# Designs tried in a protein design chat: VH-VL binders against Mitochondrial Rho GTPase 3 (MIRO3). Part 17

Target 1, 175 residues: Mitochondrial Rho GTPase 3 (MIRO3), of Arabidopsis thaliana (Mouse-ear cress) (q9ma88r425to599)
Amino acid sequence: RKVVQCFVFGPKNAGKSALLNQFIGRSYDDDSNNNNGSTDEHYAVNMVKEPGVISDTDKTLVLKEVRIKDDGFMLSKEALAACDVAIFIYDSSDEYSWNRAVDMLAEVATIAKDSGYVFPCLMVAAKTDLDPFPVAIQESTRVTQDIGIDAPIPISSKLGDVSNLFRKILTAAEN
Below, E stands for the ipSAE of ESMFold2; O stands for the ipSAE of OpenDDE; V2 stands for 0.75 times the mean of E and O plus 0.25 times the DockQ between their complexes.

## First folded at step 12 (VH-VL; framework fv_pimurutamab)

Design g5 (from e2 with heavy chain R97K, light chain Y32W; at its last read DockQ between E and O 0.80; V2 from the best seeds 0.79)
Fold by ESMFold2, fold request of step 26:
Structure g5 (fold): chain C 175 residues (1-175), chain A 116 residues (1-116), chain B 107 residues (1-107)
Amino acid sequence: as target 1 above (175 residues)
Amino acid sequence: EVQLVESGGGLVQPGGSLRLSCAASGFTFSSHYVHWVRQAPGKGLEWLGVIYRGGSTDYGNEFTSRFTISRDNAKNSLYLQMNSLRAEDTAVYYCAKRYDYGFDYWGQGTMVTVSS
Amino acid sequence: EIVLTQSPATLSLSPGERATLSCRASQSIRYWIHWYQQKPGQAPRLLIKRASQSISGIPARFSGSGSGTDFTLTISSLEPEDFAVYYCQQYYNWPYTFGGGTKVEIK
């Protein structure tokens, strides 16, 4: 079993809190307090089941929300040392949210490069159940292709959609 | 104060080339999109194309072989290279800042005239 | 590409009258459409976003409506300054397209 640390970036109102709240955590490590889930202001912890497997050991996924200061975010290179995978969540109905997520990706990538850290980065398109349209989808596909990362992973707040995201995060962390 | 200033227009012979420039200020250029749009005299608006933040481009269907859009974020500038110009390319050329996938600020335009 | 057909091509009205401008899309674009005003000798300005949403600094007499394929810009009571050409623009799918424009002539 592996503990995967996923850092969650994204502008305000992008859906970070909804994702963490839906991801209710249970901790079964040697030193954890037993409970059926925990969500701190910055964290959510849960087990994620592999598809098609019964009675297998689940992997532990920790989602860590990165705080944004009023004048922008400043992230120390030491803080990134624990990152196994970074996700950048944006509101797919809001151009500002999309552009801000791309800005955050560029900033985190620069800090990671300067520090010698290598971890996968994923874009997450939230609220796709509201107002999808081809211009926004095609733009995000081309930008992610140009940057050299996968096309954004769509999610909604409904349970079925987010299970796929958690599996993709774990798959990315394995590489 | 958002400002967009087009330049490089003028008179050119059919088959010739021009490079238009768009100087931007008053917003973070590298984080925003600016598109090219033209308007022939007495006619409507025609979208030419966009350059994405990662460098790839999309164009209106009839422009992909002759026009090239590029940008230089260090100079806050957008460019339109036009080749093999025809009389039908005579127009005012605008650069326009994107807002909610439309355009909230436009330059005053630069006139391109293609004639013998 | 998506064709936007604006009608009428020219609308001649007196100040104080209500103007109704039509934009029809060749396929459903839901509400992914903006309206622009262009006065003679000037660049266009954004007037209405997302078919019906207001823009700060635009007079309340301008409103938009419609969804799917049929859209309307309404000027509730024309002012002399409203003499201009009005364009609709779809941003549902690439390439972006504009309508041919409606020229409002105030008498």
Scores: ipSAE 0.722, ipTM 0.881, lowest interface PAE 0.8, mean pLDDT 84
Fold by OpenDDE, last read:
Structure g5 (fold): chain C 175 residues (1-175), chain A 116 residues (1-116), chain B 107 residues (1-107)
Amino acid sequence: as target 1 above (175 residues)
Amino acid sequence: EVQLVESGGGLVQPGGSLRLSCAASGFTFSSHYVHWVRQAPGKGLEWLGVIYRGGSTDYGNEFTSRFTISRDNAKNSLYLQMNSLRAEDTAVYYCAKRYDYGFDYWGQGTMVTVSS
Amino acid sequence: EIVLTQSPATLSLSPGERATLSCRASQSIRYWIHWYQQKPGQAPRLLIKRASQSISGIPARFSGSGSGTDFTLTISSLEPEDFAVYYCQQYYNWPYTFGGGTKVEIK
């Protein structure tokens, strides 16, 4: 299996679009792709190379942004069957964003469970350039421990610090 | 409307135990961090601890061994179990709802008096 | 723990005067501090968040400033209902801590 489907969840302004743009090598400053309010499907596809591994073993990662309507997710329950890994991105500087992301995780987990789907879930702490502080970091670690997932992965699209995220996504999908 | 109502306060002897309750309404209790803060008569505010959505807790260092925070999400209730009470524990005890790592809503408080 | 020192302990002023309250942290906490107002017999009320951000429903005469270790709450023109105790609270690190409070009393 060389194609991995990653569903990207997160509240508004969490940095979902920025992450997708970074994944395909688009500049952070490219405002032309800012489609946060659109109902259109938004996805990014790219190859993820592992250091020291032959190119023939490269995996294709598909990041599919799941947009949220006021009444819930735009994604159908059936569409979740294609999910190999789910990431929940949030603005690490915004408690509301964090809480909303946790709520989304709980909701997706419930839907998956009810539908018999099993996939790993990762929290992604975005916008770490805006100011992480100990309480927020420690709380996020504690919460993820409570729900049985890994601690949030810190990233900054603005700083281009997303190097390990895609590899971690693939690793999670393999486990 | 958001409401927090503390109860369980009263007079207790030194060395005694007391369990305070906080009844929450007007918001999704299970989705929020909730804290205990106390205030001795004529003194300032003192943070006691927090309970996470999943039940994890953090305490002030002075309270870890004697105080226990718990919650029942089904009952929208927060609890503070206090053991080995001392005279210096005499205070009004507040439960508070988390907002931007602060507190936007507080209960009216319940008075605890530790005296022989 | 992070110690917050508020000064002065008591501030005696008349209605219409400007009040300046100080809160100093024992270490840098950047912006992660809130201000509360507490009137006698009442629970505290959130007044200013994140050092300088306004709260809905709070009069515009209240403002916060500062970063790092030094923070200020300003009441541009005191109203009779503003005479109360004010607390700063940091959430940079555990445990949460409050300042000792500043009592604004009528002169």
Scores: ipSAE 0.877, ipTM 0.955, lowest interface PAE 0.4, mean pLDDT 92
ESMFold2, look of step 12: ipSAE 0.652; ipTM 0.839
ESMFold2 (binder alone), look of step 12: mean pLDDT 90; pTM 0.908
OpenDDE, look of step 12: ipSAE 0.710; ipTM 0.875
ESMFold2, fold request of step 26: ipSAE 0.542, 0.679; ipTM 0.786, 0.870
ESMFold2 (binder alone), fold request of step 26: mean pLDDT 90, 89, 90; pTM 0.914, 0.911, 0.913
OpenDDE, fold request of step 26: ipSAE 0.875, 0.875, 0.874; ipTM 0.954, 0.953, 0.954
ESMFold2, last read: ipSAE 0.623, 0.684, 0.633; ipTM 0.831, 0.855, 0.850
ESMFold2 (binder alone), last read: mean pLDDT 90, 90, 90; pTM 0.911, 0.909, 0.913
OpenDDE, last read: ipSAE 0.874, 0.876; ipTM 0.951, 0.954

Design g6 (from e2 with heavy chain V50Y; at its last look DockQ between E and O 0.47; V2 from the best seeds 0.57)
Fold by OpenDDE, look of step 12:
Structure g6 (fold): chain C 175 residues (1-175), chain A 116 residues (1-116), chain B 107 residues (1-107)
Amino acid sequence: as target 1 above (175 residues)
Amino acid sequence: EVQLVESGGGLVQPGGSLRLSCAASGFTFSSHYVHWVRQAPGKGLEWLGYIYRGGSTDYGNEFTSRFTISRDNAKNSLYLQMNSLRAEDTAVYYCARRYDYGFDYWGQGTMVTVSS
Amino acid sequence: EIVLTQSPATLSLSPGERATLSCRASQSIRYYIHWYQQKPGQAPRLLIKRASQSISGIPARFSGSGSGTDFTLTISSLEPEDFAVYYCQQYYNWPYTFGGGTKVEIK
């Protein structure tokens, strides 16, 4: 498969839009500035290349932001079938962001299980340029252990530090 | 309506064991962190530990060796196993729900008395 | 662990008076603190969340303020039902810890 669909979950101001912009080479923009109440779907498409290697096997990664409304996700259960990998991004400095991301992870995992969908899940700790919420750091190991996923991947869109997130996403999708 | 009801308290001799239960209702129990907090007679509140949805636990350092928190989501129940009980463990034991990092609902507590 | 020191230990006031309760943390905890009320023979009740956020069902006479190490619970005008013990609790770091409590008693 040459195209990988990555669904991007996360609470408001978690840095979803900033991540998408960074993925396509746009300037850093705060997630809060991009979410003006629009119901439009946001997605970013780009190729992920290995440094120094020209390969015909380059993968196309699609990052699709999943919008959440008061009564749940805007995406239908059926739409989740297109998900190859899910990431749950949160502001590592905000306990509400962490808490909401965990809830979203649990909800998506439940929906996926009930629907018979199998895809890897990754947590992404965003805005590492800010002071982290210590309890969230401690809880992250427990949450990921309980769910059976890897520890959160730290990133900072503001600093341009994505810690090879996109490659990790592709790797996860291949496993 | 959200409810938490503790049970299992009573009189026990030093060195004995006791298992407390907390029955939850009125909410999705499996989606919440739940905690144990105790209060000795005439004293303040003391946090004992918690258990996450999937069973991961954390304790106050002084309780890790003697106390075990577990849960049964199918039964909407939280448990506290207490071993090697001491006189200083005499207290009312509360279970509490965490919502948005606040203890928004508490049980009425169950009294544990450790005495010879 | 983070130590929370509440002062005064006892506050004697009359109905209608303003009550000011202090909670000091041994280190900065930003705004990660809650306030609880406990009446005799009852479980604690959450009053203020995250230093200053109101809780649904709690009278408006209760308010919280502060950040870093110094926090305050204020009761603007004491009602007879407000005479109780009040606890602060931090959730900045494990283990969670409570203050020693302030007893608000009738003068």
Scores: ipSAE 0.558, ipTM 0.840, lowest interface PAE 1.2, mean pLDDT 91
Fold by ESMFold2, look of step 12:
Structure g6 (fold): chain C 175 residues (1-175), chain A 116 residues (1-116), chain B 107 residues (1-107)
Amino acid sequence: as target 1 above (175 residues)
Amino acid sequence: EVQLVESGGGLVQPGGSLRLSCAASGFTFSSHYVHWVRQAPGKGLEWLGYIYRGGSTDYGNEFTSRFTISRDNAKNSLYLQMNSLRAEDTAVYYCARRYDYGFDYWGQGTMVTVSS
Amino acid sequence: EIVLTQSPATLSLSPGERATLSCRASQSIRYYIHWYQQKPGQAPRLLIKRASQSISGIPARFSGSGSGTDFTLTISSLEPEDFAVYYCQQYYNWPYTFGGGTKVEIK
């Protein structure tokens, strides 16, 4: 797979736009005649080498920020057909952010099941510091185990942590 | 409008069992954590534990072997099953709604007295 | 587990005075503490979250400060309704723990 579409979910102020900005590429609203309804899209595109890949070809990773509205997403279920990997970003110090991300994952999983779409889901713990917050880490580990997904991937101010997230996204898309 | 109401307290003999309930209203119970906290007469607050909305549990250090927390989202209710009760379990038992990892709403409490 | 030591155990003051309540943790808990007020016969009430953040509906005379191991709750000018017991609670690591309380009473 040469192009990987990663949908980026999460509550407001969790770090979605910051992640797209760090990924470099293009970041703007996509407004074209082929987009039905009033759905807005914000995305970033870059070429990524994936560790362990035998192929000579690089992969294109597209991060698409999904906007939130009161009664759901600014994204139709038909648009989810393009999703190869969904990530759910939350502020690791904020319980509301954590709980909202879990609720969004449940909502997306239901829509995907009802529509016949299959894609991996990853939780991303944003705004982590070098000194982890044990209460939040232990709870999120338990909850993700109960749901049947991997423990949340932390990202912080360290450049290596952010690069590791992009590689994990590509690895998940291959499985 | 958020309301938590504990019930099921009373007098019980040492070694006995008691089941407390916490009825929730005014919020989406299934999307919140609610914890048990107790307070012996004239003493401070002691955290007992909680259960995640999907059924997994975490407990305070001393209470895992004798106390069991459960919830029923369809009934908007949290429960505390207490077994092998001792005199030192005499306390007011509160349920408290978690927000920002603290407790923004508390019930009025229900009194448990363990005495022969 | 993390022990929270509150001092003084009892603080005897008059209305209008400034109250300063201390909470000290047995290890660094950064900013991961909350403060509660409990009046006789009532459940606790959340006063201050995250060491220093305000709660809607709590009078501005209540403020919190500190980080690491040493935390302070301040009541700038005591009102008659402020005579109560005050608890700090850490949420840095399991299990949650509370301090032993500081009773603020009428001198």
Scores: ipSAE 0.647, ipTM 0.842, lowest interface PAE 0.9, mean pLDDT 83
ESMFold2 (binder alone), look of step 12: mean pLDDT 89; pTM 0.907

## First folded at step 14 (VH-VL; framework fv_pimurutamab)

Design h1 (from g2 with heavy chain R97K, light chain Y32W; at its last look DockQ between E and O 0.81; V2 from the best seeds 0.77)
Fold by ESMFold2, look of step 14:
Structure h1 (fold): chain C 175 residues (1-175), chain A 116 residues (1-116), chain B 107 residues (1-107)
Amino acid sequence: as target 1 above (175 residues)
Amino acid sequence: EVQLVESGGGLVQPGGSLRLSCAASGFTFSSHYVHWVRQAPGKGLEWLGVIYRGGSTDYGNEFTSRFTISRDNAKNSLYLQMNSLRAEDTAVYYCAKRYDYGFDYWGQGTMVTVSS
Amino acid sequence: EIVLTQSPATLSLSPGERATLSCRASQSIYKWIHWYQQKPGQAPRLLIKRASQSISGIPARFSGSGSGTDFTLTISSLEPEDFAVYYCQQYYNWPYTFGGGTKVEIK
């Protein structure tokens, strides 16, 4: 019965807060805020259920939004010790957003390596429900393949699209 | 100030090879995409290919077997190796910096002439 | 690959006139298209991004419109420096392609 700490990186306006809100209101059919789960100013906590699995085998997932400032992250090196999985969210239609997410991944990976921390990193492509954009998909597939991480996990602006992401986060945290 | 300077153009016989260079300055080269684009005299623009941040490449259909794009981040340089050159490869060759998936800065170009 | 057809091939106009340049795609490219200007002996210059978005440093007389397969570049009142070749470029899918160009020349 583990508690998984997931640090949520990404440039401003990429969808970090929207993801945390969707996690709290994780009823797939509800476009309004949901009263199951809880949130504080910088994190969201909920249990993640598997189909056909009873609640005593569920895991607790904490999504912790990493705040962005003018010259980097508001995150201490010591705070990174608690990270079980890092995710990097970007706006899939926006080249600047994509490039910033890749830069953040590289920076976090360097800090983690220098500190001896080991955790998986996942890319998350937000706003995939906008007009199709195959160039962005091919580019991100190529770049993540070259880096040696999985292709970005797509999510949309709507509630209910995110359960696959949460399960992938938990799977990554296992090893 | 962003600068892109192509070099290595010149006269070459059909079937020959040529290596073009693009020297970049004024931006963080390793974090950016730079593409090759060419223009035959009096003709339009033709995209040749891209090298991604992680080293993978994509090419225009006609160039996949004869042209190779590479980069050296330590030297802020992009390269185009051209083999089995043909008369229709005669063109000005540009390197161009990505901006919103388009190109905001272009070099002055280097002329390649393929002629006997 | 996606073919962009620009028309007319040549547009002969006087300074002060309005220019309307067309670009048609062989399939829907939504709004994933840019416009460039090229003067003789120079590299292209980015004018309009994503069909209609303005770019800092480009005069307001340049505007773009359209979506899907049909796109238009408009120059509201031609200045002497606007006589050039204009290209559209799709970035929807690989490989990138350019239109054949529209030459705007002094009548």
Scores: ipSAE 0.724, ipTM 0.885, lowest interface PAE 0.7, mean pLDDT 85
Fold by OpenDDE, look of step 14:
Structure h1 (fold): chain C 175 residues (1-175), chain A 116 residues (1-116), chain B 107 residues (1-107)
Amino acid sequence: as target 1 above (175 residues)
Amino acid sequence: EVQLVESGGGLVQPGGSLRLSCAASGFTFSSHYVHWVRQAPGKGLEWLGVIYRGGSTDYGNEFTSRFTISRDNAKNSLYLQMNSLRAEDTAVYYCAKRYDYGFDYWGQGTMVTVSS
Amino acid sequence: EIVLTQSPATLSLSPGERATLSCRASQSIYKWIHWYQQKPGQAPRLLIKRASQSISGIPARFSGSGSGTDFTLTISSLEPEDFAVYYCQQYYNWPYTFGGGTKVEIK
């Protein structure tokens, strides 16, 4: 499989748009191009290359931002069928963002289960350029352990530090 | 309205055990971290521990061996099992709702007196 | 554990006066600190969050400042109902810890 569909979930101000921009080589401040407002969905497509390796087996990663309204997911059950991997991004400095992301994970997992879909889920701790504190990290680790997923992947779009997130996404999709 | 109501306090002898309860209402209990904090008479506040949404717990170092926090989400209830009680455990025990890694709502507390 | 030292232990003031309460952390905790007010016979009440952010329902005369290790709670003009004990609390790391409290009493 050469194309991987990654659905990007997260609360407002979690850094979803910044992540997508960074994925396509745009500045995280360049939010103007992500507002193709006909649908509540934004996407970014790019190839993920391994450093120092030229391979024709490079995979194309599609990041699809899923916008969620206050009344629930705008994503249909059928649309979720296309999901190869789901990431839940949150502002690592904001408890509300974290809690909301966890809630989203639970909701998506429930929908997937009910629909018979199976895909890996990753949590992404964004905005690590903000003052982190151990309690937040420790709690996130504990919670992810409790729900049976990997610890959140820390990133900072502002600093350009995505810490191989895209490669991890692909790896998750392959497993 | 968010409410937390502690119960189960009372007089207990040293070495005894006591189980405190906290009844929560006015919010989605299962979606929140909840904590226990105590206050000895005329003293300051002391954090005892937290229970996660999924049931995991963290404790103050002094309490890990004697105190156990649990929850029943179906009953919107938080519990504190206290064993091997000591005189220094005499305090008002509060349950508190998590907010921005702090506490926005507290119960009125239940008094525990450990005395021979 | 992170130790929070509050000073003074007791602050005697008259209504209308400015109150300045200090909380010092044993290490940098950035802004991960809250302030609470506790009146006699009552549970603590969240007063200031994250060092300086206001809480809905709290009078504007209460304000917080500081970062790193030194934090300050200020009451611009004391009202009779403000005479209470004030605690700072850090959530930078486990275990959560409180300061020893500052009692603001009427002179």
Scores: ipSAE 0.791, ipTM 0.898, lowest interface PAE 0.6, mean pLDDT 92
ESMFold2 (binder alone), look of step 14: mean pLDDT 90; pTM 0.903

Design h2 (from g2 with heavy chain R97K, light chain K31R Y32W; at its last look DockQ between E and O 0.55; V2 from the best seeds 0.00; counts 0 for: pae O 2.2 > 2)
Fold by OpenDDE, look of step 14:
Structure h2 (fold): chain C 175 residues (1-175), chain A 116 residues (1-116), chain B 107 residues (1-107)
Amino acid sequence: as target 1 above (175 residues)
Amino acid sequence: EVQLVESGGGLVQPGGSLRLSCAASGFTFSSHYVHWVRQAPGKGLEWLGVIYRGGSTDYGNEFTSRFTISRDNAKNSLYLQMNSLRAEDTAVYYCAKRYDYGFDYWGQGTMVTVSS
Amino acid sequence: EIVLTQSPATLSLSPGERATLSCRASQSIYRWIHWYQQKPGQAPRLLIKRASQSISGIPARFSGSGSGTDFTLTISSLEPEDFAVYYCQQYYNWPYTFGGGTKVEIK
């Protein structure tokens, strides 16, 4: 499969839009496609290439931002069928963001289970350019272990540090 | 209204064991980290440990071998099992709700006295 | 563990006076520190979060400042109900640790 659908979940200000922009080569602060309050889905499409490798087997990654309202996800159960991998982005400096992301993971997992969908889930710790503190990292690791997923992947869109995130997403989708 | 109510404190002999309880209400207990903090008479605050939403725990280094934190989400209850109690364990024991990696709500505490 | 040193241990002041409390960390903890107030016979109350952020319901006379290793809690004008013990608490790393506290007492 040459096209991978990645659904991007996360609370407000988690850096979802920044990630999508960065994925397509836009500035992380480019809000041109950010329609706050819109029910419209935002997505970014790009090829993920391995450095130094020219391959005809390059995969296309689609990042689809999933909007969530106070009353729940704006995503239908049927739409989730297209999900090959789900990522849950949170602000690594914000406990509320973390907790909300974990809650979203639980909700999505429940929906997937009930619908018979199976896809890998990844946590993404965004905004690592902010003041880090070990407790947050340690707790996130412990929590992910408890729920049986990999430790969160740290990124900073501001610093352009999204090292290997997209590759990891593809790898997860393949496993 | 958020409430935490500790219980189970009392007088115990050195080497004895005691189990404290904390009854939580007014918030979704299962969705929160909860902690134990103690305070010896006339002394400062001492963090004992935390229990995660999923049941994992972290302790202060001094307490890992003697103290065990557990929770029952169905009962909205937090527990602290204390073994091999020492005189220096004499303190008011507080349960506290996690907020921004700190504590926004505390119980009124339960007094534990370890004495022969 | 990270050691928090509060000074002075006791601060004797009169109502209306300005109180300045210090908390020093043994290493940089950025702004990962909270302040608590504890009155006799009561549990601690969260007063300031993240070194300088206000808490809803806390009077504006309370403020926090600092980053790295040096932090300050300021009470601009002491009210009678402000005479209590104040603790700083770090959550930079496990284990959580508290300062020894500063007792603000009436002169």
Scores: ipSAE 0.678, ipTM 0.871, lowest interface PAE 0.8, mean pLDDT 91
Fold by ESMFold2, look of step 14:
Structure h2 (fold): chain C 175 residues (1-175), chain A 116 residues (1-116), chain B 107 residues (1-107)
Amino acid sequence: as target 1 above (175 residues)
Amino acid sequence: EVQLVESGGGLVQPGGSLRLSCAASGFTFSSHYVHWVRQAPGKGLEWLGVIYRGGSTDYGNEFTSRFTISRDNAKNSLYLQMNSLRAEDTAVYYCAKRYDYGFDYWGQGTMVTVSS
Amino acid sequence: EIVLTQSPATLSLSPGERATLSCRASQSIYRWIHWYQQKPGQAPRLLIKRASQSISGIPARFSGSGSGTDFTLTISSLEPEDFAVYYCQQYYNWPYTFGGGTKVEIK
């Protein structure tokens, strides 16, 4: 009831692990000894409190890292059953990272539609504390507008930036 | 093997129109960007525009009213519709596959000559 | 619109010599610049990405440096196949723009 499950997608080195670490909660890997042939999932759990929100409306947010395979991304229909919100993190300076995140969003949206699941999808632009890059901003704005989702949410290692993301995730889950 | 093949160039009178095609193969066309770039004889390179994965476009400043970029993912093809052609549009027209916001594969180009 | 000015326009050198090619931007473009090589009758080839990053399959004699407004392409020891035109291209902001080119020719 008070728990929001947020699935965290994105290519390798986009900042998924850094986001979970900044969330500061318990991280859990399903199999710490099986690294050579399996897909592993990691979790971070914390409670999110928003200014002006009554304390009985506080929510527990679970960030569930979805592992990226070298040859692409495959996701079973059963894995998505628990998803309340999907986020797609990419490195804002790297075209491969950006394009891969768009591909993952398209794949997840297709699986969700075919399975009858409905949940919001958010794009998250990581490493925005690097040099300004207007081409990337304009491209992502146009692509997200064309797809019909909100413009990417920027994040960095700053504490305030990531707390805003968590609140936006919870707001999306309510709609 | 990545291949890009431009076609549709030729001789055209000033004020005329021409449609260029770019046939792509060797990569997933719907997941990649291909841009149009031209080069007038003996001159440098000039970026014409891009079509984004969702269908929106951006153009070089001089081309916004006269040129239209479109794509057909089912045919793995990119198009450039050129209207109100001028002598200054005489150039080799390339399509180029994007890589790290630059261009790693280019077609051989198609020549457009605008002359009376 | 960002103007890239390449200098010199022509660089006449012999094989084995060091080539230094300059590209200056009309405003800061940070490191968002690529370099291309174009041989006669061919399309350009990507040489250096992001001002200084190497590309697999490009010989190690090609290197790039600079940030902000001033950028350099260096060919440490010219080979016969390196005599070509070299272009810089900014991808900081739309529209993409290219420099006017530097022709490296045999002395």
Scores: ipSAE 0.741, ipTM 0.898, lowest interface PAE 0.6, mean pLDDT 85
ESMFold2 (binder alone), look of step 14: mean pLDDT 89; pTM 0.898
ESMFold2, look of step 15: ipSAE 0.657; ipTM 0.834
ESMFold2 (binder alone), look of step 15: mean pLDDT 89; pTM 0.901
OpenDDE, look of step 15: ipSAE 0.323; ipTM 0.777

